# VHH binders against 5'-3' exonuclease (pol): the designs that were tried, part 42

Target 1, 302 residues: 5'-3' exonuclease (pol), of Buchnera aphidicola subsp. Baizongia pistaciae (q89ad1)
Amino acid sequence: MIIYKKNVNYLLIDGTSYLYRAYYAFLKFKNNFNKPCGAIYGMLNMLRSMLLKYPYSNIVVIFDSPQKTFRNELFIPYKKNRPKMPNDLKEQILPIHHIIKHIGIPIISIPHVEADDIIGTLATKLYKKKYFILISTNDKDLAQLVNIHIHVLIGTSNIVLDESKVKKKYGIIPKLIPDLLGLMGDNSDNIPGVPTVGKKTALILLKTFGSLENIYNNIEKIPKCLIKKAKTIYNNLHTYKKLAFLSQKLATIKTDINVNITTKKIKMLPPCTTEISNFFLHYKFYNWNKLLKQGLWLKNCK
Key: E = the ipSAE of ESMFold2; O = the ipSAE of OpenDDE; V2 = 0.75 times the mean of E and O plus 0.25 times the DockQ between their complexes.

## First folded at step 18 (VHH; framework vhh_6fv0_2)

Design r7 (from p1 with Y103T; at its last look DockQ between E and O 0.02; V2 from the best seeds 0.00; counts 0 for: pae E 3.0 > 2, placed apart)
Fold by ESMFold2, look of step 18:
Structure r7 (fold): chain B 302 residues (1-302), chain A 125 residues (1-125)
Amino acid sequence: as target 1 above (302 residues)
Amino acid sequence: QVQLQESGGGLVQPGGSLRLSCAASGFTFDDYEMSWVRQAPEKGLEWVSTISYSGSTIYYKDSVKGRFTVSRDNAKNTLYLQMNSLKPEDAAQYYCARGWVYTDSSGTWEYFDLRGQGTQVTVSS
């Protein structure tokens, strides 16, 4: 299921989603001081796997920052339903950033800017330069970025999603995912949507009218035979129009953030083997250190 | 209102010591990795050190390793920098910043979240 390995010029990794995946996969993994290092190990394991799978790709890791963003200003409840990061995961973040830098993988994190918007902007700029981009993330909303040369791996799937596979999986083309979320909302991000409008109804409306804007331009033409409880749906669409468009705006990934991210800042650098070895010894990753000294840990991954 | 207030700068002889403090308010201090950065006149910002949210992990610029010690007290929302064996090259305006970012030799990734006026360290005699 590695159809485009040779063709991928840039691999953009949602580092925050990788952190959580690594943390929960290796909850019992500890070093000799009984300190949690499972997220460190798991993150490195996943990154090494990507380096080996995509040896011709330039890999970039993008992280969220804890600062609030424009979405928090637009809608105060945005993402406020999320639990705080566990303390033992927070302890592992700085070491993870440290080792990723010494492996030579560039990290991007911008205060007050969500990782999704960094990924969206970078992928779009690289696409305009005729590069092929793969995005690896747990965030299903990033599928909205998919086009002919921007593809996505979601969660633990081995299947690279192109435009047709996004439509098959989500029921709608990538560019309409924000419209879908504008109607149905997103409980994980505390995006409200329109009350009583769920995924099935939202898909029917979008397939019938083509966009959130067109739904509202044709609101009187919503046929009662196509959707259950059409009277309630019509009333809620009408009553909560502003909330629908706010929700769409919250769900839309920015592709035009005004930051200077040059090709130099996203270029992989040669690894610093001495610092990597010191890191592996510190965390008692002795088998990896042996592989590193034998030239087998980072072998021709670039 | 996010606030970072640096203090403890001053004039010191070469080889001397100085302890800087950074009082933080207006945000959840223990959610952030914290950094010290410095700026000499007519120079860009230079990363000095970064400390993890609990203080358990610390990284230093090579030129200050063994001479500088960073610490934090999350109960008091305060970041500290103990500077020993000071050199004339350490003279700068010192700032605390929110964030984990440090520079490597290639100059990549130098975004710093500076909020205070800094505190001046002068090394001469």
Scores: ipSAE 0.396, ipTM 0.754, lowest interface PAE 3.0, mean pLDDT 84
Fold by OpenDDE, look of step 18:
Structure r7 (fold): chain B 302 residues (1-302), chain A 125 residues (1-125)
Amino acid sequence: as target 1 above (302 residues)
Amino acid sequence: QVQLQESGGGLVQPGGSLRLSCAASGFTFDDYEMSWVRQAPEKGLEWVSTISYSGSTIYYKDSVKGRFTVSRDNAKNTLYLQMNSLKPEDAAQYYCARGWVYTDSSGTWEYFDLRGQGTQVTVSS
């Protein structure tokens, strides 16, 4: 589905996702500056693209905090398979925040809260106010948030996930994505799921019974198409019931985080051209500085 | 320097109590899960308890449940182990460890990257 750019009221950007994408994409980025700046450049490049593509949208960037979250309390192994942030990337975080601020884009980061949960909560609040929200992220698990007023943009691409596309991609409706991940797990986040229950089996069960809860309410009724491994599936579902629901919970994006996010906090401000220029010169982004001076770097049609 | 320092060990009679402390330094204490492990003579290292970074989640070895209480004070960078109703089989060198053990129906996960010098606990009549 092609979303008209003028119809997007809010563009919520997964800043953490952007950060890592930028970092790895520009590892070979070289200028005559002695400090790492590839992530900075990449981040700005991506944000500039979004500003130009969605000039009438209110853009908000949401970042993870470095602190542990409730998911670490629920399941210690959660995301323990993730590598630590490289030091050269860590050093670029403050400059990135600085420049984003001067571009006029609001940033939200909340201690002990994952960006996904902030996005989920904010999107839900805005949805209730009848806004149309586009979420830009490389994490496809955010597809669980998709509804008639919330769509997911895959990174900086032109690929937008609506309900139909989510169903096609995952084989299930958005609201059941956590249930699916509860069954099959998510290796990326080290969410275990139910052993031996893969995507295919999980989809069959969910399509048959409609939810994880209802699967367990009918645990003794294995579909005929799964008859060859019915005993194994039953045993594993039974044995790992707690793990399945835990996995579901871990995979569920919160939409009710108790945080005070006001419209003022997510309002874009006019760019500070002087600070942006100084920043560009400091990092020797001379081409961008030229464009900035020509009024061609940032286009704001709001 | 990153280090853990245990204290509070000693000699107690069966049924007695001890309170162990572990002072952490050189790292951000509240970013890490912490654990107590112990090693009895001629036995291997065994896990005793794990506490989450905030203290909200706690796990115990079955044999110490109801008798031992793990806690932490993040403001003081200190880990504690209150040991009540001590038994002879509890006698061991007790170590504070940076890391965690997690067990559920799917199995056991373990990770440790730092351990103190230990404190001796002796239980004898």
Scores: ipSAE 0.255, ipTM 0.687, lowest interface PAE 1.5, mean pLDDT 91
ESMFold2 (binder alone), look of step 18: mean pLDDT 79; pTM 0.779

Design r8 (from p1 with Y103T T108Y W109E E110I Y111W; at its last look DockQ between E and O 0.67; V2 from the best seeds 0.00; counts 0 for: pae E 4.2 > 2)
Fold by OpenDDE, look of step 18:
Structure r8 (fold): chain B 302 residues (1-302), chain A 125 residues (1-125)
Amino acid sequence: as target 1 above (302 residues)
Amino acid sequence: QVQLQESGGGLVQPGGSLRLSCAASGFTFDDYEMSWVRQAPEKGLEWVSTISYSGSTIYYKDSVKGRFTVSRDNAKNTLYLQMNSLKPEDAAQYYCARGWVYTDSSGYEIWFDLRGQGTQVTVSS
């Protein structure tokens, strides 16, 4: 698969996504350190991989805040199906922030704002400045942000979603992904959608009418291919119109968060090797410390 | 209402000790990392210490290491800062903050979203 390593100006990492992936991937990680450190190790492992794969890219890590967001206020059940962060993971948050900063990677976290909205906003701003942005995340819903200058990297894999791949994967163009989710819902985030409207039906409607709004503008017109369920679809669309638009809103990543994120704020800094070494020794990552001392752990970015 | 209230500040001689307290209310205290920050006259806000939600992870500003001790009692929704061997340069308005602060080689990043009114610490020779 094509990786735009040389053309990626900014690599925006969904830190929260990375965090949970690291945590679960390294649940069995054991050393002689008494405190939980599997998430720390995993996070560093993934970040190191990104630093090595994209040495000329400016990397930024974006995290969720623990505070409630506007989505929680709009829809109480939003993400209520998600388990609370385990205590042993929670305890690793501060060290992770610490080491990431010492590696020289800027971190962004904004109270009451989801990482996705920060990513969306930042990517949009950078896009306007004619930069190419790669978003690394395991949340495929961020594919809605994909355009000619914004692509999505699936986690730490080599799978990159461009407009063509998004269309192939979802069956719809990136900008209509929120509309699709507004209709079919999103179980992962506990977004309800319209009852009985599944992915297939939603895609047919969107392909036919072009948008959620236009579907409702033409609610009396059901495509022939849906004629067997036309009455049910109509009734549900009509009954749950508010829910559909609410679901769309919930699924829509904001790109206009009113926050001042300057280029200086997202600029990478030289690594603090002494602090990194101390950190490795503290957590007994001796192999990494050896590599660090040999100049093999980190490669210069930019 | 969400609130932080600092107390325990005062006037001490160099080498003296103070214990600051911060009472939290209006939110789940043990869900948050907590920090102490300070602001001296004619200076900007300065990070002092951060403690994790359980207290198991702690960070200090280098200049206060070995002298200051941060702790918390989640049952009492209270954050503490024991300040020993106080120096004139420690004189400042001390604030309790909800969240964490990171210090790097070039400065620090502020990551808290709530701060109290502060308590004044004066160190006079």
Scores: ipSAE 0.030, ipTM 0.502, lowest interface PAE 3.5, mean pLDDT 88
Fold by ESMFold2, look of step 18:
Formats: C-alpha cells, structure tokens, sequence
Structure r8 (fold): chain B 302 residues (1-302), chain A 125 residues (1-125)
C-alpha cells in the first residue's frame, strides 16, 4: 500500500532543549511568593501547545542526564565548556517531571546516555515498526535523523522538516550532517572539525565527493577543485584527518543504544486531573486550574 | 570509588519506627536528586520517595505518604528515610538510588545509575 499522508504516531520531545527554552524565556517569572517558576510555567505552556496540536500522537519527553557519556571518553573536551545548569533551574526539574507524569506523558532519561541518542534509537526502532515519528527540539543536528518516516520540528517553527526541506535549509541531505560537522566542527559542543574549513567549503567538498570518506579517498583531487584557498584546505584536511573523523563520530547520533524501551513505557496514560489541579494550586496557576476544571486546558478530562 | 551504603534496617513490630541512612561517597552528592526504592521477595523494584538536590521538593508514593519522611544532609553526604507507623506490607530490602526515580499512575518507572546493596526492613510480631 502507498501511503501519501499519515498523522504523526509518535512525537518525541527533546525535553532538555524545551527546559532551557522555557527557563530563559521566563528568567524573571516568579509566583506570588517570589519563587522562580518560569521553567515550570514555560515547559507546561509548550507541552500544552503540543498536546493540543497533535491530539492523536503518542507524546514522549526525553531528558539528558548529568553523567558522562561515551563521547566524553572519546574526546575529553566534548561539551566541557558548557556552563553548569543554574541552581534555580535545577530546583524546577523535579516538579516538571512530576507534572509531566501526571499529565500522562512518559519521560525517558537514561544514565550515561545523551537525550539525542535516546531519541535516535527510539525513532529508529519505531521507524522499523512502520510508525511515523516527529521530533521536536532546538538542536538542529537532530535533523540528521530525518527520513521518509521521521520528521523534525526545530525551535519554534511551525514547519515540519522532511528530507527535502532539510536539504533546502541546511544545504545537505540529513545523513550527511555528521560529515558536515566532521569538517566544519561545532563550537557549541566543542567539536573541533578541520581548521579553516567552514560551512561553505564543507558543503562544496561534500557535494563534489559525496561523503567524508570519499573526500579523503580523493584527497589528491582537492587542489584541482575550484574552491577558495584550495591549497590551504588540502593541507589542513591532510594534517587533521584523524580529527575530522573523530568530529564526525562525535556528531553522529547513535541509533542502536542497547536499552530495552518497550512500547508500554512510551504509551501515554490518562491524566490525573486531581494531581494536576493540586499542582496548579501549589504554584498558584489559578487561571490554568479554572481552565482544567472546565475541561479546556487539555480538552481531555482523564 | 563511587558508592552508596544503606543502614538502619532491622526487625520492628507493626506500628513501629525505623530510620534508614544512606552514606554517599565518591561523587558530588548535592548535584543529584536522591530516591528511596524497595524490593520485596519475588517482586520488582518499587519507588518510595524522591528528594530534590537541595531538599526543597519531595514526592512520596501514596501508600507511604504521611508515614515516611525523606530528608538529606548535604554537608554529611547522607540521605535519610524516617519510617513511622510501619505495616507488614512495608517489609522489603530498601535501597537508596542516585537520580530520578518516578512512578506513573499505573505502576513504577524506575531509572537509576547507582544504588547501594540495601538494608532489610522486616515487620513482624
């Protein structure tokens, strides 16, 4: 059977990226007792929006954990310069987990495993079962997971990125994004790449040779290519070959993490309206509690 | 070495009290939420309580709420569980665990990266 359009079966939310977006959007937001609750409010607001927009999807939230991962073992500087989570954000995490669970949304967080790799593994498993998956995140590098059944929302965009739209927006097909980052690096994750190779040069090389591996298999052809500073680029590619492939490996999202995530663990449950109401009253979200009791907050009462 | 060590278990009569302790070493204790979980014979792990890194937020399993009190002393790297009004169904091996351990409305969802060897709580007359 040919399937032209399908509703999203699973919506995988990058909870850590949502958490930081909510926190920084509401840095000065405090309840009536002058306690910071902006991350709680913002997270609930974004999740409510997704529940209303995707009412037939099974929604799952995935969080990072603080432990080191295999990437830290491969490259000690990986993400080392990222600031520590602010203490007032850390205080809001447990309440956020509590309310998400009582809304009925499953949470996944696995020690020593990055959220990106959990998302990649889960999306791949569901894809193999013929489900359609949407990933919502602030991390543009998750676009590497896009294929015929896996699509991505980046940031606050309302535009779902399929494979064609990823290529149009980023200049390369999804599966070559790790190769792109292997060349140009990623300063936000402290992924080095190859010195002097930026996005424009990396795209030219990948479009010409097809992959990072093929670039290096054809490295002697690079001085003959019509690219800016071809001799300098050739010398740096040659000198920093190991760094390029290390960078590619760091940027590659794992899709085969050995974890047993059953479909039962990712199935949404009915909301516990009494616990949600108690939570709203505790944080003095009185308008939301009124909407909840009127059946307007979720448009689903248990 | 990273380690959690539980203590304070024992035999108690129904209605009695015990105070469990969990000593943490080898990691920055106050960077983590901490949880108590328990396991009765031939049963899976059951979440009991979770406390935030500062102690400012605490959640309990419904069946122990009002009877159990979790606390932490970050200066001593120690997690506590005060158990009052103990019932036979509370008998179990009790573990402290590092990280987020949570239950849903239909069962238990337990995710931890480090736990101790546990301490036995027995409730019998």
Amino acid sequence: as target 1 above (302 residues)
Amino acid sequence: QVQLQESGGGLVQPGGSLRLSCAASGFTFDDYEMSWVRQAPEKGLEWVSTISYSGSTIYYKDSVKGRFTVSRDNAKNTLYLQMNSLKPEDAAQYYCARGWVYTDSSGYEIWFDLRGQGTQVTVSS
Scores: ipSAE 0.323, ipTM 0.729, lowest interface PAE 4.2, mean pLDDT 84
ESMFold2 (binder alone), look of step 18: mean pLDDT 80; pTM 0.796

## First folded at step 19 (VHH; framework vhh_6fv0_2)

Design t1 (from k1 with T28D K61A; at its last look DockQ between E and O 0.78; V2 from the best seeds 0.00; counts 0 for: pae E 2.7 > 2)
Fold by ESMFold2, look of step 19:
Structure t1 (fold): chain B 302 residues (1-302), chain A 124 residues (1-124)
Amino acid sequence: as target 1 above (302 residues)
Amino acid sequence: QVQLQESGGGLVQPGGSLRLSCAASGFDFDDYEMSWVRQAPEKGLEWVSTISYSGSTIYYADSVKGRFTVSRDNAKNTLYLQMNSLKPEDAAQYYCARGWYFYDSSGTWEFDLRGQGTQVTVSS
């Protein structure tokens, strides 16, 4: 099902993923901005695009906290391969938060909580109130949240993922993505999975048994003729059962974080045009300041 | 053990100056944005200033801009507020706050850690 732009009630933006994409996208265009403002410019460019595309949606930006989360306590190597934030990107964070607030977009970050879990919790609460939600992120794991009222836009693609498109992309329905990752792991997040179990084997097992739990409840019924290298895979499934369920838990987005965030707290505010203009002048975004004065930079944004 | 301790408050005449300090302990001070907020009697919290982790970027509330200066010394784990040209309206309990993580539609600011505060009184 395709959600027309007018039907999107809430647009939840993964601010941390936007930040990194903006930073690295403008390394190639350094000659446009000699000072460390590429992430500021790129972030604003992406947010402006979303404001124009979704003029009737209530937009919220969610950031990761700098603190460790429950996943780091569960599994010490979790995300340890992620590069540390470059210092010149860190310098741009406060200005980015400052301008987003003056545009009138609410920002959420919760100590010790990943942005994914905040997004999952908020999207689920809004979904239960019958709202339509679009999530914009670089994190493909957010696709597990997709249902009839929750859709995801991943990366720079302009393709909104509904349930059928998630099935095409992952080979499985959204709610089984954590089970898939529990078996095959995820090298980008250093989630181990079961050794030697890859995507093809994991998909066969999940399509046959319906869940990670059911696979293990029926481990003796695994069809050997459908799984290559069946003896090695069977032995590893048996030996690494605890690792499979740990991996599933690491990959599962929380939807029940105990945070009292109400719809009143996440409503957009009117933009402060004078502060936005001062910001644009400070960073020498003169063309944007001219558009702002002409009422064209925030076109259709209330 | 994570703690913020404000000091340097006191009584000052209108037009005078005062320097507040905030000693941080139990965390990596260099990794956090730091803020000053204040609360006058029977009023809500008012944001005063925020400084980036390195001190390279600073924002001020309009009510204090040009009169107050925030700085930090990451080697000493200390945040400072230099207050010049003090007005009776500046009298308040001043709090040092670590970071900000939430901005809601009511204009509420959330901070993940705040000290007990230091009192600034402006009289005569």
Scores: ipSAE 0.430, ipTM 0.779, lowest interface PAE 2.7, mean pLDDT 84
Fold by OpenDDE, look of step 19:
Formats: sequence, structure tokens, C-alpha cells
Structure t1 (fold): chain B 302 residues (1-302), chain A 124 residues (1-124)
Amino acid sequence: as target 1 above (302 residues)
Amino acid sequence: QVQLQESGGGLVQPGGSLRLSCAASGFDFDDYEMSWVRQAPEKGLEWVSTISYSGSTIYYADSVKGRFTVSRDNAKNTLYLQMNSLKPEDAAQYYCARGWYFYDSSGTWEFDLRGQGTQVTVSS
């Protein structure tokens, strides 16, 4: 269960993650509207929930751009295993942007920059200003950003990850998550890692040596607990050293992208109830429209 | 190689009509939302309209709603803006843009690609 915190200054929402969650969660959603609207409904439902849970927090939604990123240039197979966005989802993007705008939530999407890097950069900037940041996403890789001022809300589980929970969940501290992924790879993003090095082996190595770099500085010193596979591990680490570091780089969320993101740019606006109502009526969200008219749909006190 | 090129601007009397075109090249046109924006002298960039990749969803600024019509021909990689009942306040440099993004309380519109624009003048 999500614990309500009035002192959450900023809620950074992974919009792309929300989008796909909404889309698949409401695939069978029907409201007598001829156009696809399941993703729209789902997105609004989740956003409403966040607004209600964090009424005094600044909320911002961050989306991926359709353009290629530096990761595509570094590694051509990067995310090539991902299916293309379905057309019926694609068609819902514009309405989602539209309604989010009228709700008063700022949207950030930057060409050629992944949402994760925007989130990382923004969170870091806000962290430096001593704000408390909550990142809402279904992507566990964002746990690498967790520290004393940055927590991650994972998916629909309502589990908030702090440093302690990250260590418990991953078996390693947040900052070493990219190192872990550099070794074991990430199938979700088609990051290769080092062949035959799995999570268990990677964790042992990282716990022993402290970092990917230090593993390679001590590549001849394989821990005794891995002695049965020591030769294989050594050979693979040695052979695929470049690949390991490339994988680490791919898995590392940028926190210093060169974009002009300021606190001003993530300021919420008052909701436009007229446009929201029109939108609800258009998509036949009558129950929500009723709540809106009663002043019960949006509870953002900011 | 990736570019947008507007055309169709010109001088028109109040109440007149113009049809703008935007030719897209260098990218998969039908994969992107497209927008029209305009900038009058000494004014900021103003959003006019956005159309979804298939054209099935369209939005207009209140200032042009009922007078302007956006459309697209994906087979021709072309975006259109039919402007009817033109007013003096519609005079501006008109740009076609690929995609749209929202920023901050200022209502700034950001696009990943924008053309050079075409001038629309409305004068008696």
C-alpha cells in the first residue's frame, strides 16, 4: 500500500510506462465509443489516483520520443526486440496529451532522449535542491536512481523502493544496478551482458570487488565460491570486456542530459474543467463527468 | 534530409480563404502527429492545430475552431491547413511541425521538427 506523504515535493511519472500499462489493462474496455479509448481511460484512472494520493505534490509526466537515441547508435540491437506500438494505441497518444494538458499536468518529451534519462536528470536536479522525489514507473531499472531523496514506486504493486528495499530486492545497492546489468545483461532491452554470466555470478563478483571496473582490475582473482567455473568466467570476462562496459553504459540512466529542464517547466496549472468535461462527454466517461461537476474528480489542492 | 516545407501563404482580404500545404520528406510521415503553429510579429509561437498520424483525431485552438480545417494525405506526405473566414489577427508566419510537446505553465509548444514557414497576410 502506498503511504501518503505530504512532503513528496515532486512526483515524476513515467508516462510511457503508464501508457502501456493502461493499454493492456483496458484492452477489453468498452464504453460505446467507436474509437479506441482503453489506454486513455487507464491513463486517466492512474493519474487521478496519483492526484488524489499526492494532492500537494508537483506531478509531471515524462514520455519517450519516437526518435532514435544515443543508445541506438551505440548498440544497434538495443530494444530491437520490442514490438512496435499498436496502431490503436498510437491513435490514443494525442488525446492523452490533450487531456493531461487540460488537467494541468506538465508533459515532458524530448526528441532523441529516452524518458528514463529525462527522469534521471530531472530527479537529480531536484535532489540537489533538497526536494523529495517519487518516481512512478513499472521499469525496475529506475531503481538505480534511488537514494535518500529519490524513491521509486513500482508498478501497480504500490511498493515504494528506498535504498533498503532496493538492496533487499536486487541484492545490491542502487548505484551498482547498471554494473549488475552490464554483467548479466537485460533481455527486456536486449542488452547482452557477458555470456554465461548470470545474476548469481554477477552479484558475487560485485559484492566481492565492489564495481565492474574493479572486477576487471582483479579479473585474475576469481572468488573461491566460483572456483568450479573460474576458468570459464575468466575467459568470458576477458573476451567480452568491451561488451560488459557497453552493456553497463546502455543500462546506465543519464542524469546530466544537456536539456533546459527547470522547476518552472514542471509547474502544474489549474485544471480546465470545461475542457475536461467536454473530453469526458466525448469519450462517454459519464461517471467521471458527474464526479467532475461535483468537484470530486480532481483533488489537487496545489 | 529530414525536413518540412510550407507553401500556400500570401495576401488575402478579411473574410477570404487560403490553403496551406506542408511537404514532408526524409522520414515516415504517417508515423507522426503533425501540427500547425503560427507566429505573428512581436508575439510568441501560437499553436493552431494538431492531427493524429491517421488523421482520425484532430484538435484546434479556440481561436481558429470552426474556421480552419487541418488534414493530411499520408500517401503524398503532405499536411494541409484550410483557412476560411480569415481575420486580421490570423496574419502570421505559419509553420508545420512534427509532433508536439507541452512545457510548463507558460504553455510553450515544442516540436522535434519545424519548417521554415509561409507568410499569411490579411489586409483590406
Scores: ipSAE 0.135, ipTM 0.600, lowest interface PAE 2.6, mean pLDDT 89
ESMFold2 (binder alone), look of step 19: mean pLDDT 78; pTM 0.776

Design t2 (from k1 with D30E; at its last look DockQ between E and O 0.82; V2 from the best seeds 0.00; counts 0 for: pae E 3.0 > 2)
Fold by ESMFold2, look of step 19:
Structure t2 (fold): chain B 302 residues (1-302), chain A 124 residues (1-124)
Amino acid sequence: as target 1 above (302 residues)
Amino acid sequence: QVQLQESGGGLVQPGGSLRLSCAASGFTFEDYEMSWVRQAPEKGLEWVSTISYSGSTIYYKDSVKGRFTVSRDNAKNTLYLQMNSLKPEDAAQYYCARGWYFYDSSGTWEFDLRGQGTQVTVSS
C-alpha cells in the first residue's frame, strides 16, 4: 500500500535532531529579556508544519536522555567526540517541553535509552498492530527501520523514503544499513568500522555477499573479488573482524526495549489554547497568537 | 556517590510557611534541570515544579502557583522550595528529583534520581 498524508497513523519525531536544527537556524532570536529563544521558535515552526501536513496522524516527539546507555558500556569512545550541548540551547529545553505538552503532543524520553531505540521499538510495536508509521529525523541510521509499514523523512527533504527509495538513495536495502556501518564506520558517532574500508568498498562487498556475516563466511574469495587493493581489504577485514561486528552492533537500532509504552499512553490530547496563548505572549510570538485565537495556528476543523 | 538529601519538612498550620532544601552531591548539579515532586499517603507521585539549569525558567503545578517558589544555588549544589499559604492538600512527602522524565498522555513522570524525601504535614 502507498502511504499518503491521510494514511499515516503515527508520526514519530526525532526531537533531538529537530532541536539542534531549530537552534542553529535561529541563533539570533532573543526574547525581551535578552535570552535566546530561537530554538523554541524553530521547534514550534517545524512542529506546526508537521501538524498541518499530517492532520490525521498521532504525533509523538522522542528525545535522547543524557545518561549513558548500553553502547557506552560496549565501546567507551562511542559518541565521545560529540560536543556538549550549548548552554543557551540547554536553557530552551524546558520551555520546549512545556509548550509541546500544551499543544497536546506526547513526549517520550527514557533514562539510559537512546531516542533511536525508543523510536525503533515504538515503530515496531505499532506496525505489528497494522499501523502505518512515518519517522521524521536528521539521522540517516533510522532508515534501517524502513519496511512496508514504516517510512522515513530525513533532513529537510519532502521525499518520504520507502524501501525502494532507501535502496536507491543509499545503495542497499534498509536492513543492511547496520552491516554497512559495521564495515565503513560512522565518524559522527565514533563508530570505528574496518580501517581502509569506505562506503564504495563496503557496498561492493555487501552486494556481492549479502551480509556482514556472509562476507566473513566467504572471506577467502575477497582477493579475487576486488581487483584493486583486494589484499589490503582482505587483511584488514581479517584483522578487524571483532571491530566490524562491534560496529554493526553499535549501529543496530533496538526494536525490543522493555518499556511499558502503549498506544493509549502515546495518544495526543486536545491542545490547551489558553496556555499556548500565554506562552506565545511571553515570547512575543504575537502573529502566532493571533492565528491561534482565530483557530488557524493548529488548523483544527471546527 | 550520587545523592540527593531533602530537609526542612515539618508540621505547620494552614496558611503557614515552610522552606525545603535539597543538597546534591556526587554529580555536576548545574548540568541538570531539577524538580520538586510530592506523594501523599496511598497516592502516586505528583509533579510540583521544575527549574532550569540556571534557574532562569521555572514551571509550577497550577494549584501551587503564587504560593510556592523554587530556587537553586548552583555554587552550593542546593535546590530550594519556599512554600507559603500552605493548605491541607499540600501535606505530602516532598522529594527533589534530577534528570529526564518520562512523559505520556497520561501524565506519567519518571526521574533517574530522587532523594529520600522530607515530610510536610499541615494540620489545624
Scores: ipSAE 0.415, ipTM 0.773, lowest interface PAE 3.0, mean pLDDT 85
Fold by OpenDDE, look of step 19:
Structure t2 (fold): chain B 302 residues (1-302), chain A 124 residues (1-124)
Amino acid sequence: as target 1 above (302 residues)
Amino acid sequence: QVQLQESGGGLVQPGGSLRLSCAASGFTFEDYEMSWVRQAPEKGLEWVSTISYSGSTIYYKDSVKGRFTVSRDNAKNTLYLQMNSLKPEDAAQYYCARGWYFYDSSGTWEFDLRGQGTQVTVSS
């Protein structure tokens, strides 16, 4: 089911998420050219799909920077469990930036700022202007940004998360996702959470008390359904209070990054077909070049 | 301690050549894309060229294509810009910068590290 919504004013694409997805999806992608191009191909394929699905939407692609962020300063182990980006992927980043630019899609990458925080900030700004925003990402944690004007398209699926779907999926409202992660942790990002507090326990606590803060305001009142583990839960919550809030902070996407991003600055530009063609020929994307010449590759009606 | 230092600027006549160098220190040079940018008087910062980590991919501003050549020596932690057939409009303060970051669609560039620059003057 192709979700076509004419009312999507802005499509915010998590470029870093797309990059990794493309890289692994097309790992075995080979042409007669020796340069790695699987990530490039995959990225373009996904972007093309988005352009076709949302022809009237403003699209922007947001990337991580390689520099340390405030989260690294707050918690040294943050994302330390993640492998370094492969060199063959790193080499594809510049071409990807190049081609996206010539397609006419604005790119945002800010030193020392994670893409998620840029997305959060931009989405919030656009929301305040009463735009409808769709975020495309494989990172489910961005669901915390979901509200009446901000939805999240997850992965390659056509599943769009609204508030109702977030509640169904996570068992809590979007704004409490950081609280949930603060309690249970996030192994993907090496966020510790509170020891022995799992998802089930965290959900029960949050449903009972309404927030991480209120949990601690009522730390002596353990729900009856957790009575068998009440002492352990209490002790761990008490002992690791600082860690819980730190974990929450780490899991919270910033929406107030001090960046001068305006709607004017993220305007799509007309595609440069000559440069795109040269790019396709360079990487031996002949089929796409043929489509491009026929006017069938790019479908941006805006 | 982390820094970039440009050199090689000077005064040349139109049609002349210069070779700029950028010495990097305090970080793993090979882990970063590198860029040249320039700023003419009363003009904004403009992108000139970017070279990938290994140097396998290079892009140039259209106005300098065929005249400028960017290269890097990772063993020496040095970035180069060979400028041939210089024009008066090439006159600017030239900076080497770490990475290539986009801030907006209007051509605003941002870098986490940039040198002090070297002056290039083109005059008869």
Scores: ipSAE 0.693, ipTM 0.871, lowest interface PAE 0.8, mean pLDDT 91
ESMFold2 (binder alone), look of step 19: mean pLDDT 78; pTM 0.785

